VH-VL binders against C2 domain-containing protein 2 (C2cd2). Designs and how they scored, part 7

Target 1, 194 residues: C2 domain-containing protein 2 (C2cd2), of Mus musculus (Mouse) (e9q3c1r45to238)
Amino acid sequence: EPDELRRRESDTLLSWILTRDSWGNQWQAAWVTALNYEAEKRGGPLRLSFQKDPRPQSLQLTVEKVSSVVKSTQEKVVICHVVGETLQFLVSAGPASATGSECQLYDVHLSPFHLKVEFHMEEKREDIQIRWSFTHVPETAIKIQPQAPGEKQALGVNMLSEALEDLFKHLVNAASPSVFLSTKPTQVKEAQSL

## First folded at step 1 (VH-VL)

Design P12 (framework fv_potravitug)
Fold by ESMFold2-Fast, scan of step 1:
Structure P12 (fold): chain C 194 residues (1-194), chain A 119 residues (1-119), chain B 108 residues (1-108)
Amino acid sequence: as target 1 above (194 residues)
Amino acid sequence: QVQLQQWGAGLLKPSETLSLTCAVYGGSISSYYWTWFRQPPGKGLEWIGEIYYSGSTNYNPSLRGRVSISVDTSKKQFSLKLRSVNAADTAVYYCARSRYELTGPFDYWGQGTLVTVSS
Amino acid sequence: EIVLTQSPGTLSLSPGERATLSCRASQSVSSSYLAWYQQTPGQAPRLLIYGASSRATGIPDRFSGSGSGTDFTLTISRLEPEDFVVYFCQQYGSWPFTFGPGTKVDIK
């Protein structure tokens, strides 16, 4: 059962890397970058701008399954399936040509969420690329709600929030966040993802 | 391929209730707004109202007291009821799908149902 | 409610010519919330342009939209036989959503 032992050792290492405090900050920033990229790429009359929620939040990821794939003699990919408890973002929504005063700020919560995380390693490369996406059937509870909504248009505001929740769900499913981790101390590189 | 099929009564007398149903094929009813429109002969389109699959509705204020839209997610259908009809309600009625600015305003439409109100 | 007016009511042109259709709003509409539809008699409307200038999927590049504030334009750069139908503008920035009365593009 050497394969079982090796899998447990790999799972422990990957869990250690994924749950470090430095990773929480970097992957949330990568989410914001990827979501803004997808929102801008979509275009259209409704503009969304995502920002990291500055309020303190708990980020905890649980690794459920680990597998590895050798793509070539020089490239290896480790795939992990992870579950998170909650993830928070701020999103500003308004017309494409709107000034700040015409935009409405929303709180976005994802709880729980399931992701496929890929670690891409190359023999002669000094960094590891970490990329993640939703599994084939996303089972994500998304909640989006306006900050300080107006009372007169509560029905209209609620309807817009449901539409934005649906749009956000599509943007999240399209997003492919990515981070490069250098093997040198404290060096983290951001990657542009499609 | 998404297809919307609609049906319901075409001939009504004043004061009766209009009832139309639209069925969704080739896709999920979830994550979309489902909308009703009407078009009087030789005139422009009028938005009646919409419903999200969760049951949240928004109605044209000119019709709010008379209009009701409902959704049956198990049958993948949504329905329009318009009470106390009169001759001004004579129109072709359309159902349509919207993702609210994902696919543009309204990307798939039903075939239309001619409703005539006569005494 | 926002009232949309379209001009001209009827536009008579020949195939190959450029068509310019106007839509005016009773109050300012963000260009993000203006759409254009095409309608063949007896059929449901077909989305052409949304967000004042974005072409819908499958719409030929001869169709283009422009404008801001209260004045919007649909341009068909070179009319094809199938383009001699009715066109409607719509605003969806305020409830209720409203449509213009339509412009009929007629063959000479």
Scores: ipSAE 0.000, ipTM 0.430, lowest interface PAE 17.5, mean pLDDT 76

Design P13 (framework fv_potravitug)
Fold by ESMFold2-Fast, scan of step 1:
Structure P13 (fold): chain C 194 residues (1-194), chain A 123 residues (1-123), chain B 108 residues (1-108)
Amino acid sequence: as target 1 above (194 residues)
Amino acid sequence: QVQLQQWGAGLLKPSETLSLTCAVYGGSFSDYYWTWFRQPPGKGLEWIGEIYHSGSTNYNPSLRGRVSISVDTSKKQFSLKLRSVNAADTAVYYCARDEYYDSSEYYPAFDIWGQGTLVTVSS
Amino acid sequence: EIVLTQSPGTLSLSPGERATLSCRASQSVSSSYLAWYQQTPGQAPRLLIYGASSRATGIPDRFSGSGSGTDFTLTISRLEPEDFVVYFCQQYGSSPFTFGPGTKVDIK
């Protein structure tokens, strides 16, 4: 019973977030920022730099599990687990001391992906904080492909692929992206109430 | 409409820590990344890093281990700390806004800048 | 990191003339993340063009941008006295965001 009620609440919040015009850009920026932070923090001989991807991305999330709901006098937190079809990143990879030509641009896909999403709401604030973290599942496939030129780099990509995949997996698991979404006048009532 | 004002100490000795603050007046603070740049005398601009109001940061690797950007959301301010300064850190430092529009074709670059703060590192 | 090269370093022209400024990247840059700035000595940079070809708010139509891949151009169709300043290109698609060294537009 409690889980059903919590699931309805999280579904409503998730639907509201996903239909907002600014969500896609903020979602991507938060990932890029968090991943770059973790990449720099880790250091090492191989460096990944994440960049904004101008290509449209289909972001459809389904609620698989609701974990908890917490309420205080000023703060409410709703936690849920969601599943998406594909998560895409545009990544520059090369030696930590690289200067241009040694760096290559890669398209990285995670499919399917699982996230733990937290909605933090404060009564006096005009915004809602959304924080999420990656949940590792064995079924998640990581696909890495170079942008251009791909033809003669296939052998190089194979040699680097395991190291690149391991580093990417570490960074995604460590990242803790978040966004604050302003409560603005919209056609969705939930945005004004929260 | 939106204005950035910056302040901090302009004269430093080698090995000291640079500390600058940027305040955002007008407009929304929460929907933007806020950025620091610097420009050594007679040279081009160098990006230092950016911060989102959640505290999420992204830094230029060339300043790795020395730079820290923090945010005070209640005051709509963000601050730069650069440790262990030397003569090469002498520059005009700028804060700026990176605006995010809902567009799949183009992303606006840095459209609003602070007035700049000249930082001189000398003994 | 992506290195941007601007040419020429100094462009000497007279008011009323057309200026063409070049920016070349060490590797392919998405045109969505290429910007041009104008800087008057002693002042902060002013955004002119973003996304390689889109004019920023309040920027006169004499300024235009073009290009893709590794080659980008800023054109000023008819130089006004206030245009004799320094211009920088920037890529902001890949961290670290990088700038060119600048092209100074000077009076002939």
Scores: ipSAE 0.000, ipTM 0.476, lowest interface PAE 14.5, mean pLDDT 77

Design P14 (framework fv_potravitug)
Fold by ESMFold2-Fast, scan of step 1:
Structure P14 (fold): chain C 194 residues (1-194), chain A 122 residues (1-122), chain B 108 residues (1-108)
Amino acid sequence: as target 1 above (194 residues)
Amino acid sequence: QVQLQQWGAGLLKPSETLSLTCAVYGGSFSGYYWTWFRQPPGKGLEWIGEISHSGSTNYNPSLRGRVSISVDTSKKQFSLKLRSVNAADTAVYYCARGVPAAMYYDYYMDVWGQGTLVTVSS
Amino acid sequence: EIVLTQSPGTLSLSPGERATLSCRASQSVSSSYLAWYQQTPGQAPRLLIYGASSRATGIPDRFSGSGSGTDFTLTISRLEPEDFVVYFCQQYGSSPYTFGPGTKVDIK
């Protein structure tokens, strides 16, 4: 049946993408880029810089809803609503006006989080473009912890919390950067280079 | 904060190959299109083509037979080669970062390289 | 390909005045896919507006964009000395991406 076949195709592609070993690194890099762009755009009293978390932690995503739109015979879009338990960031924060300020690192956890993920596929391209945006969840909590020992408090946690909440609010429906995933395995590319 | 630095030989003779490289300093390399543009003296900009971090390319049809763009993800660099140059290829060449917009291959440029003047003369 | 025409080619005004720059497309362009760039002679372009009306990061609020279909406008509400440079429109909704020939804003 056409509907079941379309669901199987979309689920297989999504599963394949999500099980790739490069997913976590590309995913985190793209989110860091999006957050830094939005933080710089908004300005305000705080200077925020998001950084990759070097800790080897897996991003756990649960797929809630999948739909697909066939735009043409050569173009397909799969839209997926996913829920994550915790999204982790490293944030360097300091006063915006500070020429010699000490920036402190904070561990920031967003729990839970909801994303709309769009997989854009075109027959003539070898990349799958992955786009995402936050969706609002009222029960979402932001937990902030200084990475350095708790005796240095150059910045109020409440100010940082308010700035991050404003930033995440403005990521809803914002134009997000994309992750581009190659559809070819490494060993196939090595064989072709021969 | 994110900066693009470009280099390559700017003086060419007809029939030679133009080779330019662009390096990305700061920021993420994935999630963007890395693109080349040119601007003949006193004229508007012309899009040459793009490459993703995975190496997928798309070129302006007017230049497709002469252009190739390559990427070195480990160095965060991408390069333009334009074969069989002639006087009409004289222009300032720019690399730029393409930010994906409403459709997946659609983008606008938010960061640009400094430009390289390329002169093709006999 | 979509051809963009900008008018006037040269706009002569004084600091403090309002500038209105026009960009016309040979075919309809969704407002989501029109950008404006500023270029100082000898330097790379600088993004001002994307999606016809969205201001780019760091761009002063005196710059605004509007329009739809085939007619788009960049407005500078009060010209500052640094604004007397060249402005280009670009469409990115149809490949190949194309730019207008530019409007030069000159001091009167």
Scores: ipSAE 0.000, ipTM 0.452, lowest interface PAE 17.6, mean pLDDT 75

Design P15 (framework fv_potravitug)
Fold by ESMFold2-Fast, scan of step 1:
Parts: C-alpha cells; sequence; structure tokens
Structure P15 (fold): chain C 194 residues (1-194), chain A 122 residues (1-122), chain B 108 residues (1-108)
C-alpha cells in the first residue's frame, strides 16, 4: 500500500535524523534559541536567559507511532510519538531590572518520556528546515532547581522557583524550535537567521 | 469527572454512511486526544482513529479512505463518519479519552462513552 | 501491525481462586506499552493495568500485571463474583493500536 510505504519512509528518515551523533546538541541548541525568543516576546517581571548545559550529556530520541503524514512539493508534516531522555538547560533568572550579580542560575530538566510531537519539514535554499512542537507539556515533566549544590538560599526561593516553573511551562508550550540540516552536521540555525 | 455521551443512527443499509457523535461533559475538550473504537459482536476491540482538539487526526489504515473524525470545540463534541458501510461494520461503537492527555500520550483509555450498537443489514 | 493473542479463550474457575491470563504479541512490545481491560457484557471496557504492571486509579490490588517482550500476564489473586467477565490486552507501542481477542473468565 502506497500510503503505508510512504509512512515507513518518513519514519525512517526522521528516525535517521534524530539518531545522528550531532542531533542531541542541535536539539538542545534549537530549544535554547526558541525558549529565549518566546521569553523576550512575552516580557514580564522575570528576565530569563536560557543556555545549553555545558556538562556532557546524552540525548537519544526515538520516533515511534508515525501518523498523519502530509506531503506537498516542498513540505512534509509528520505527527508521531517521540520517546526521549531528560533534556537539560541552564537558566539565568532574575528581575527584569537586574544586571549581573542579581541573577541566579538554575538547572532545568524536561523529562519527556513519551510525548506527541508534530514535525514540520520544508526545503529552504537547498537546506531542510525541521520545526517541531509538543502537543502539550505537563507541569510534572518540568523540574527547576538552583544550580549551586549545598548552597543555602535566603528569601523567597520557593516562590521564585514556582514562578519559573509556570513561566517555563508556558514558554515550552509556545516554543517552535527548528534546525536546518546542511552539508555540515554541526550547522544549527533559527528559521529567521537563515 | 469527565463523562462521555454518544448518539447517532444505529440501523443502516449497505452503502450508507455511519454518523455518530460523542459529547464531553464535566471536563475540558482541550489538550486531549478523543478516540473511536468498535467491537463486533463476540469479538475484540478495533481502534478506528483519534482526533486532537485542534483537529489533527490519526486513522487505522484498515479503515483509511472510509473514515473521518471531526471535532467541534465550542460544543465540546467530536464525531465519527464511516462511509460505504457493509455487514462487516456491524459493531458496538465507543468513544473514549486517554487516561493522561496532557503531553504524555501512552494511549490507554479510562473514560469511555456508553457505546452505540450499529447494525448494517440489507 | 502487532497481533495479540490471548490464552486460554475461556478460563473456568470458582470464586476465591487465582486467575492467570496470558497475552502474547507477534513481535516484541516494550513493557511500557501494554494495557489490560475488563469488560462486563453490555458495558464499555474498564482500564485495569497500563505499562504492563501499573494499576489504574481505583483498581483493587488483587489485580496485577507482569511480563516483557512478547509474553504478558494478568493475575487476579482471589476472584470476586464481579470478576467473572471478559479481559482484553492492548498494545500501544506501535500504530495501529491493537487488542487481543479476549479471555472470558467463567464460573465453574
Amino acid sequence: as target 1 above (194 residues)
Amino acid sequence: QVQLQQWGAGLLKPSETLSLTCAVYGGSISSYYWTWFRQPPGKGLEWIGEIYYSGSTNYNPSLRGRVSISVDTSKKQFSLKLRSVNAADTAVYYCARDLYGSGSFPEYFQHWGQGTLVTVSS
Amino acid sequence: EIVLTQSPGTLSLSPGERATLSCRASQSVSSSYLAWYQQTPGQAPRLLIYGASSRATGIPDRFSGSGSGTDFTLTISRLEPEDFVVYFCQQYGSSPLTFGPGTKVDIK
């Protein structure tokens, strides 16, 4: 059956892309870029700056249950289940008026054991742009902790952490991260920067 | 607590279109996949397809080309249409919602409609 | 598609006895993607177990699940009168979702 064969081909291609040695770094960089964009767009009393965790980490994503494949001459949309490990980010957070020493670093973990994801793939200037979004990310998948181990935290740390979790949930649900595949596997760009 | 209520025509002739509706009470239609199943008399369940509240659909390949599922978020309803029915489509049809519909989608089902018996006879 | 088979088709037991129901998959299924349902005649299925071994909310502890790969088991430690109904397994590891044909637990 043509539809079933085409679904297998899309699943194979996407699985290949997601299992590339460089994908974990590209995935995290794309999320950092998208989250920073949404944070700036939203504004508000908290200033957030996301950055990739510099510590060694492995992210393996497995594509499962491919469904709803749509193809046009330059666009392909695939809805599938993605099974993944914990995504780790660093976040510098503080009041919108803060500079330098008023900001606190936090570890952010997103543990999406099994999420439905929409992947949009389109050809732009001979590069393939892959854009994705989660259908919805539950609060329980998001964990935020101050980075400094063994440090005593004064004042309203619990209140700030709860506000960060609420904000991060909204940012993750709003974000539309993307990656451009080029001849060089380490090349990663936001759609606007291409 | 979420409650699902189904209705639609239960008696059909071969070649007609089956149309069933499921209404959601006591909970939000948002952020969930809404699913249709059927069960021929004395047999196991068959998954028909699902729809996300935004309109994205997934269908069982065995029914692809004959099935469509739609959602009306303002009425908190979703509907099944199955075209060109025949005797093999005689079954009890169920609507359902995943147990967890909040971003982790393992696709097991706690909330079900009451079922609608559909009989196709000439 | 993954085909599920259940054995036996009918299991005849008395109240108070232990029931062991088997579900076998045509190809390997992660234990994270196997569910069990109970169905009373004329009613919709009731979720018992998901992820092969996790009890759904409100399910009595007499129900337990186990297994991995292609072989999965539902155990009912002490049958109550309301347990003499049909049980189905379901995999959700690959599309399309598939169910077993059911095992009927019947009273001797």
Scores: ipSAE 0.000, ipTM 0.455, lowest interface PAE 16.2, mean pLDDT 75

Design P16 (framework fv_potravitug)
Fold by ESMFold2-Fast, scan of step 1:
Structure P16 (fold): chain C 194 residues (1-194), chain A 122 residues (1-122), chain B 108 residues (1-108)
Amino acid sequence: as target 1 above (194 residues)
Amino acid sequence: QVQLQQWGAGLLKPSETLSLTCAVYGGSFSGYYWTWFRQPPGKGLEWIGEIYHSGSTNYNPSLRGRVSISVDTSKKQFSLKLRSVNAADTAVYYCAREGIAARLDYWYFDLWGQGTLVTVSS
Amino acid sequence: EIVLTQSPGTLSLSPGERATLSCRASQSVSSSYLAWYQQTPGQAPRLLIYGASSRATGIPDRFSGSGSGTDFTLTISRLEPEDFVVYFCQQYGSSPFTFGPGTKVDIK
């Protein structure tokens, strides 16, 4: 027998998050942070550095609540389906073994996507800390394009696509992955194990 | 410190299947393309094919109908199978790692196995 | 397929001399996809140069590469005894990857 008032409070918090002007930037920043963390953990031949796309983006996300639970006055958990047209970011790629080598930039688009995510919202001191994690592998296609338009980089694009697919699979299947968002504009924390 | 070791049958009769395995020691298997080459006696090198650690493959069109490359990520191994061999398949076979340099558009083979002489006769 | 031609087939020189080896492609090859290898008889090839001009890790500075388009060159500024072996060029610009027939550097 769920508490109606507590369910409404969780729905209100989610609506507040989604209507903030900064939500799209925070969503992209969380993905960038999670990808950088996983890339660093895995190692391998590529040094990958993810960056949010500096170009203004129209973010159209449909968020459908699956369930919500209020654990205390300061702790709320909401499970949602997140569906969207595209998620955009930049990746700088180069060899892991070569210090001081020049990196190449690529545009990356994930399109379309459907994620099941858990938003865990906890009030700490004067801030609201939000963390999220996945429940399954994203239903998405990865589109990669080099920033140097005059050159044919077919092999590099294929290698990068494989690496990104591996990172996404690892991220969604990790035991307790999470990224943290704060009401403070610069407070984005890296994903971490339980 | 990374080393490739390869093994498999060196003597084959026509129509048999060549099977070679390459194992990676002392380094990461994930994130690399792994490749096979061959070199007939007194001739240059011929690329056979490549495999990414996830299992994605690309083959030389001249061998595509007869060749398959597979990966065992848990054992850090990859294997070559070449079907319906004949005398023209006599060569030293090498496994190698594809490296990357400053950009993803620079590919070369920076680490090689010791080679396996394969002779196809009688 | 891109055909690579190497010249000369055999280069006879003495230790201390400069060696210049040529590789020509049947069609234009991006310099990003041109490599040079050294091979001692009975051993696997060793990477010398990648991206037409970049030395691989551990390769002595007497080895240098240059060129673009269809014409590429490997230069050994002063031959050491261990340099009297076979050299191959390779391209990755088009599938299948192809190698030249090799240039043998032998001692007079």
Scores: ipSAE 0.000, ipTM 0.429, lowest interface PAE 18.6, mean pLDDT 72

Design P2 (framework fv_potravitug)
Fold by ESMFold2-Fast, scan of step 1:
Structure P2 (fold): chain C 194 residues (1-194), chain A 122 residues (1-122), chain B 108 residues (1-108)
Amino acid sequence: as target 1 above (194 residues)
Amino acid sequence: QVQLQQWGAGLLKPSETLSLTCAVYGGSFSGYYWTWFRQPPGKGLEWIGEIDHSGSTNYNPSLRGRVSISVDTSKKQFSLKLRSVNAADTAVYYCARGLGYSYEFWDAFDIWGQGTLVTVSS
Amino acid sequence: EIVLTQSPGTLSLSPGERATLSCRASQSVSSSYLAWYQQTPGQAPRLLIYGASSRATGIPDRFSGSGSGTDFTLTISRLEPEDFVVYFCQQYGSSPYTFGPGTKVDIK
């Protein structure tokens, strides 16, 4: 059937991405770059700075729905919706004027999460552009907590946490991370570089 | 510019294992499924299976219990093993470039090896 | 699996004539995933048309494809001597990929 065909193409592309050794680092870097871009662009009195998270992250993604395969004489675009179990961010939050002691680190978890993933292929290119964005971020799926456990919550701390969650929801919905992945042999390249 | 060359033993006895290898020259090896087909004398083509550079495989269900395809990405080669052959496995076997991930790679099966005649007889 | 039927089994024509070859699928096939191949005896198949209507690289413009759903057609507008060979249709939209039994274009 048509759905079975589109599903197969999406599964193939997703499997290819997930089996690349560099994917985890590229995935994280793309998120951090896109989220920081949106944070800086928005401005305001509260600033978020997304950090590289050294902790291992599970990157299990499953195709939930295939929405389209668009083909023209010069390009092909495959769009699918994927679901993941848990996505984690490390973020520094504080007043726009502050650095150091006025900034706090927070863990942000999304569980589950849903993404729209677009694979863009162009005639004569040796790479594929992968772009993704959130399709749905339920409020109950977001958990934000300070990195420093045991600190007492003072009057106004709940307002900061609420503002942080609101800003995070805005930034993550606005972000559109992307990467270009080479279709050239990865095993030979890795043997020379790694 | 991509070319496929294949080789392997063409004469087998019933119960033996068929082993064929296909080498890819030129172009990108990653980003495609590399595919095996066969054609019995005077009949149509049958798809056997496919493999990508990461080792992900899909097989024709009719052959799944007997077939395995492997890949050597450093050599840009992929190989077919078909176990427990019988007279019905007599065919010309072809390797081919299959579906890929860039626009150009979606051209169905556009590049084929020269074929290897496999005869199964006692 | 999707079964493809080709008709006629043999098409007898003279050089310069138009050939029309039919491929019918047992269930609907996306036009994006139907291909036509030419095969000279003793040689590997040669891709002519992919996506039901797109000519493959290097294929002369006398070859054209059309169709959707379950009915697809390959047309050769003016047969050349080298065109008197076998033609196969293939669907690659569902696993397992399947081929038709072939249509032989023969000289009368």
Scores: ipSAE 0.000, ipTM 0.455, lowest interface PAE 16.3, mean pLDDT 79

Design P3 (framework fv_potravitug)
Fold by ESMFold2-Fast, scan of step 1:
Structure P3 (fold): chain C 194 residues (1-194), chain A 122 residues (1-122), chain B 108 residues (1-108)
Amino acid sequence: as target 1 above (194 residues)
Amino acid sequence: QVQLQQWGAGLLKPSETLSLTCAVYGGSFSGYYWTWFRQPPGKGLEWIGEIYHSGSTNYNPSLRGRVSISVDTSKKQFSLKLRSVNAADTAVYYCARVKYQLLFGEYYMDVWGQGTLVTVSS
Amino acid sequence: EIVLTQSPGTLSLSPGERATLSCRASQSVSSSYLAWYQQTPGQAPRLLIYGASSRATGIPDRFSGSGSGTDFTLTISRLEPEDFVVYFCQQYGSSPLTFGPGTKVDIK
């Protein structure tokens, strides 16, 4: 059917974008930036600092379109469910009064994850600008591992888990991160400097 | 409804420059690619090139040394110049609007001009 | 460049019959980047199908497209008198844009 074929192609393109190495390299930085901003804004008993995981990540994503709106020849909004097996990042956590020496580094895995997201995709010049915001609280299992396990690590893990769940509850009101990708078909690409 | 109207000299001698203009009526000029095609008698269509309303161009590599496309956004017009013509350039030339949406995988021509027969003879 | 081959070159049928037109690409083309056009002699082409299978606005439902990879098909379920014209396939997945040589649908 025409609507089903259009939906599948749209979902396929978005899935392709989200699983590209260029997306993977940039989205993590945007995600970390957004989390750091929200953590500072909200405050609390813990000081949180999010960091890129320097280890390579293989994203196994499934994208299901809920709805889409074409706003112009260059702008489309897609509301979708993004489902994946694992999303990894690092977080440094310590008391709100702490500086670097009092903070501990934790490896955070969101596994599995189910995100209900609104993607704004806009073609600008030779790039696509992708912005996203959460339409619902992320559904995920949060798994935390201290980088250097020791005495009383379980207390820090429990406090961090609660802080992350609280932070995620408020992501629906967070500022939208953005990423720029060059993904135009060859026949319409503008000249590039080499 | 969007309409394209094209005009230009239809009779040329070898070595002359072909000049055709296409005007856009009844719709937005901005945000689209505008393209030129040609069709030699009894043959299929050949893409010449395209221009975005900002002036950015892409050309068929086979014609790149001879072709230039320009845009006049204030008049909602775009023009084709093909230099050093020869008998092989005899064709009906068409201008068209490109329906382009990368996010849908769309890149096709939905509105065409009426066509201009260009004959190159000695 | 991607070369498109259309077969048959000429298809002779009667009104009411089903027409099946083939388009083969010299290399794989995403179904998202394949279109079909209809051309009456002396007139500009008319878009029928884009993205291999999506009908353009105003196109009757007797026209349908299918295919993937290198093999694409345009089907006209019941030929009407006005359908006895030329049909071209086009790929837009790679530069330069290319068209097939056309299939002419002739009346017996």
Scores: ipSAE 0.000, ipTM 0.439, lowest interface PAE 13.5, mean pLDDT 77

Design P4 (framework fv_potravitug)
Fold by ESMFold2-Fast, scan of step 1:
Order: sequence, then structure tokens, then C-alpha cells
Structure P4 (fold): chain C 194 residues (1-194), chain A 122 residues (1-122), chain B 108 residues (1-108)
Amino acid sequence: as target 1 above (194 residues)
Amino acid sequence: QVQLQQWGAGLLKPSETLSLTCAVYGGSFSDYYWTWFRQPPGKGLEWIGEIDHSGSTNYNPSLRGRVSISVDTSKKQFSLKLRSVNAADTAVYYCARDYYDTSGYEPLFDYWGQGTLVTVSS
Amino acid sequence: EIVLTQSPGTLSLSPGERATLSCRASQSVSSSYLAWYQQTPGQAPRLLIYGASSRATGIPDRFSGSGSGTDFTLTISRLEPEDFVVYFCQQYDSSPFTFGPGTKVDIK
């Protein structure tokens, strides 16, 4: 019964976040911010720059396990381990010294993906912090594809893909995106959307 | 009930490669990341990197070009290789367990190996 | 990389006294991802506190943690002889996971 209560609570929280009109933009912005932050911190011969992808992302998450911790009377955290089918990133990649003209654009797919999602709630605050990170990033689940491979880029494609895969794996494992969501909606239009 | 035992050569000359192995006894191996740390004499701990049962690794960016961690799932062992060592790499090296697939508030790095003193001198 | 600073470097007290150890982060760290370790010289570290305030299994209630943002505190309410060792804070909010330089609790 404790497991059923936890799962219902996590399902409610996930449903609430996933049905907000702003979620797709907040999700993407949080990923781009966190991944670029980690990319900037590392030294090395290659650089990844994550970019806003105007294409809609379809998110379907399945809850695998749930737990919660009451830190104090005012602070509670609900933690969900979730799995998704496919996560996509748009990334510009090239040598660290490269300019825009020397960088190539890649689509990166992670399938499946596993996330730990944390809902941080404080009694006196009107918002909750949602933070997530990868729990499992298998090397075999990562697919990196050039947007415009062409003959010229094909010369080093295998070597570049291997190096980019290693860099991408490092960055996604290091990233911990977060957003703050208001628990008191201010938009009637948002509630009516759909 | 988990125990970590580590071993490897502790005396190195500059430019050589450090090689250490950690064996895990008891508990689940595949549900966890397994980590290497080092601690220079009289200083704090430095995280080196981690690996899971599938061979997925995360490394400290400061050591990325020199470090590799490998895993032997059948033996429940994982190993550290650090290339091109110098005197700054002199430290006690520890293996430890971390657990990413938890509530996030369960103890992290709660099981440690006994430590191996590595001295780099000419 | 988040840099942790601990103060004081050495804290000299007598058994039975209260010890207060500080850890400050160069960037905000979620209170959920700060830990404290105890280390006897020559031994591996022992986890005391995780999530800033939760005691690890088997840790006496004289140890408590608090704090948020960039400022965290470990309190030992009543020092026992075995508590005169080194203490490290650790953040596990972001990679690379980093530790403070340590505070040595020494006998007066």
C-alpha cells in the first residue's frame, strides 16, 4: 500500500507537468542550458553546442519506481525513476577552435532513456523544483547522425562519430536539468489548452 | 552486506601507467555505479570516475585524457588505469560504491575499499 | 566544478563540548545533495550525513547536519573521544563530485 500511494502521487505529478502548455519549451530549455553548461566546463579538442530544436518532442514516460523523503515539516521530495522510448537533441559539433562555418549539425538520439526525476516541494513556496538526471546511459543506445553528411564530411565520419559519442555520453551523464513550476496557475488559457 | 577489496602496484616512476583493481563481494553488482577516488597525503578526496556493469563511464574532466576505467562483470571487478603519471598523482586510491538508481537520499559512497597507497617517484 | 571550502581548518575542543563545522560552496548546491564524511587518518572515509541533514545507518544522533544553498553545517552536540578525527563535506549535485579540504577536530 505504501507503494500504491507513492505511485499515485508520482503519476499525479508527472501528469501535471506533462500536460502544461509550457512544458515542452521548459524541458528543452532546461536540457540546452544544462548540457551547454557542462560542455563549457570541460577542456578538450572537441566542442558540442546544444541548440533549440523547433521540432515538437513527443514525451511518453513510464514510471518504474517511486520513493519519497520528508526532509522536514516544510520540505518534501518525491523521486520517480522513469523510462522513455526516445530522446532527441540537436547539436553543433566541431573542434574547440571552430567557428560556425567549421561546425557540423548533428541529430543525437538516445533510445531508450532512463531518468531520475525529483520533485522538491516546500510548504511555504508557490513553486516546486523539478530536477532530473540520467540513471542509465548505455553506449549502445546512442545514435549520432549528421544532418547533412555530404561527401566532404564522410571522410572522417566514423572517427568523428566515436569521439562525439564519448563526449555526448559524458555531457548527458553530467547534466542535471531543472525547472521551477508554479503550483498556482495564473493562466486560464493554459488550463483550457487541449 | 557488501565488501570491496582492492589491489595493484603502488610504486611507479614518472610516465608509467597506474593499474588498480577492485573486487566486489556480496550484494548486487549490476544495479550500481562503481567509483574510484584518490586522496593526496594530508589533502581532501578527489573523484576520479565511475563505471557501471555495461561499461558506461563518467570521468572527472581534469583527468579525462589520462584515465580509463574498465569492468569485468563476470568477476564483479572494475579497474583503474591512469596514464603518464607524475609526482602529483601520489595519493591513496580508493574504490567505492555509488548508487544512482535510488531515492537520491539513500547513502552514496557508503562502501569503500581499504585503499592503496600509490607513490610516484624517480 | 563546484569548489567546497571548510572552516575552520582545525577546531580544538575538549570532550563533551559542541562542535560546529562549516562547509561553503562556490555555487548553489541543492540541500538534497550534500554529504558529510568522517575519516580517521589511514582509514577509508565513513559516511555520516547525506542530503544535508539525514543520518546514515548506524550514525549516532549526536551528529546532525543543516544548511541550504551555499552554506552547510555539521554539528556534533557532545564530542566523544572517537570524534577527534577529520571531517569532509561533499557535493553530489553535479559532476564532478567534489569534496572540501577537511576540518580536523583536535583535542585541546
Scores: ipSAE 0.000, ipTM 0.404, lowest interface PAE 20.9, mean pLDDT 75

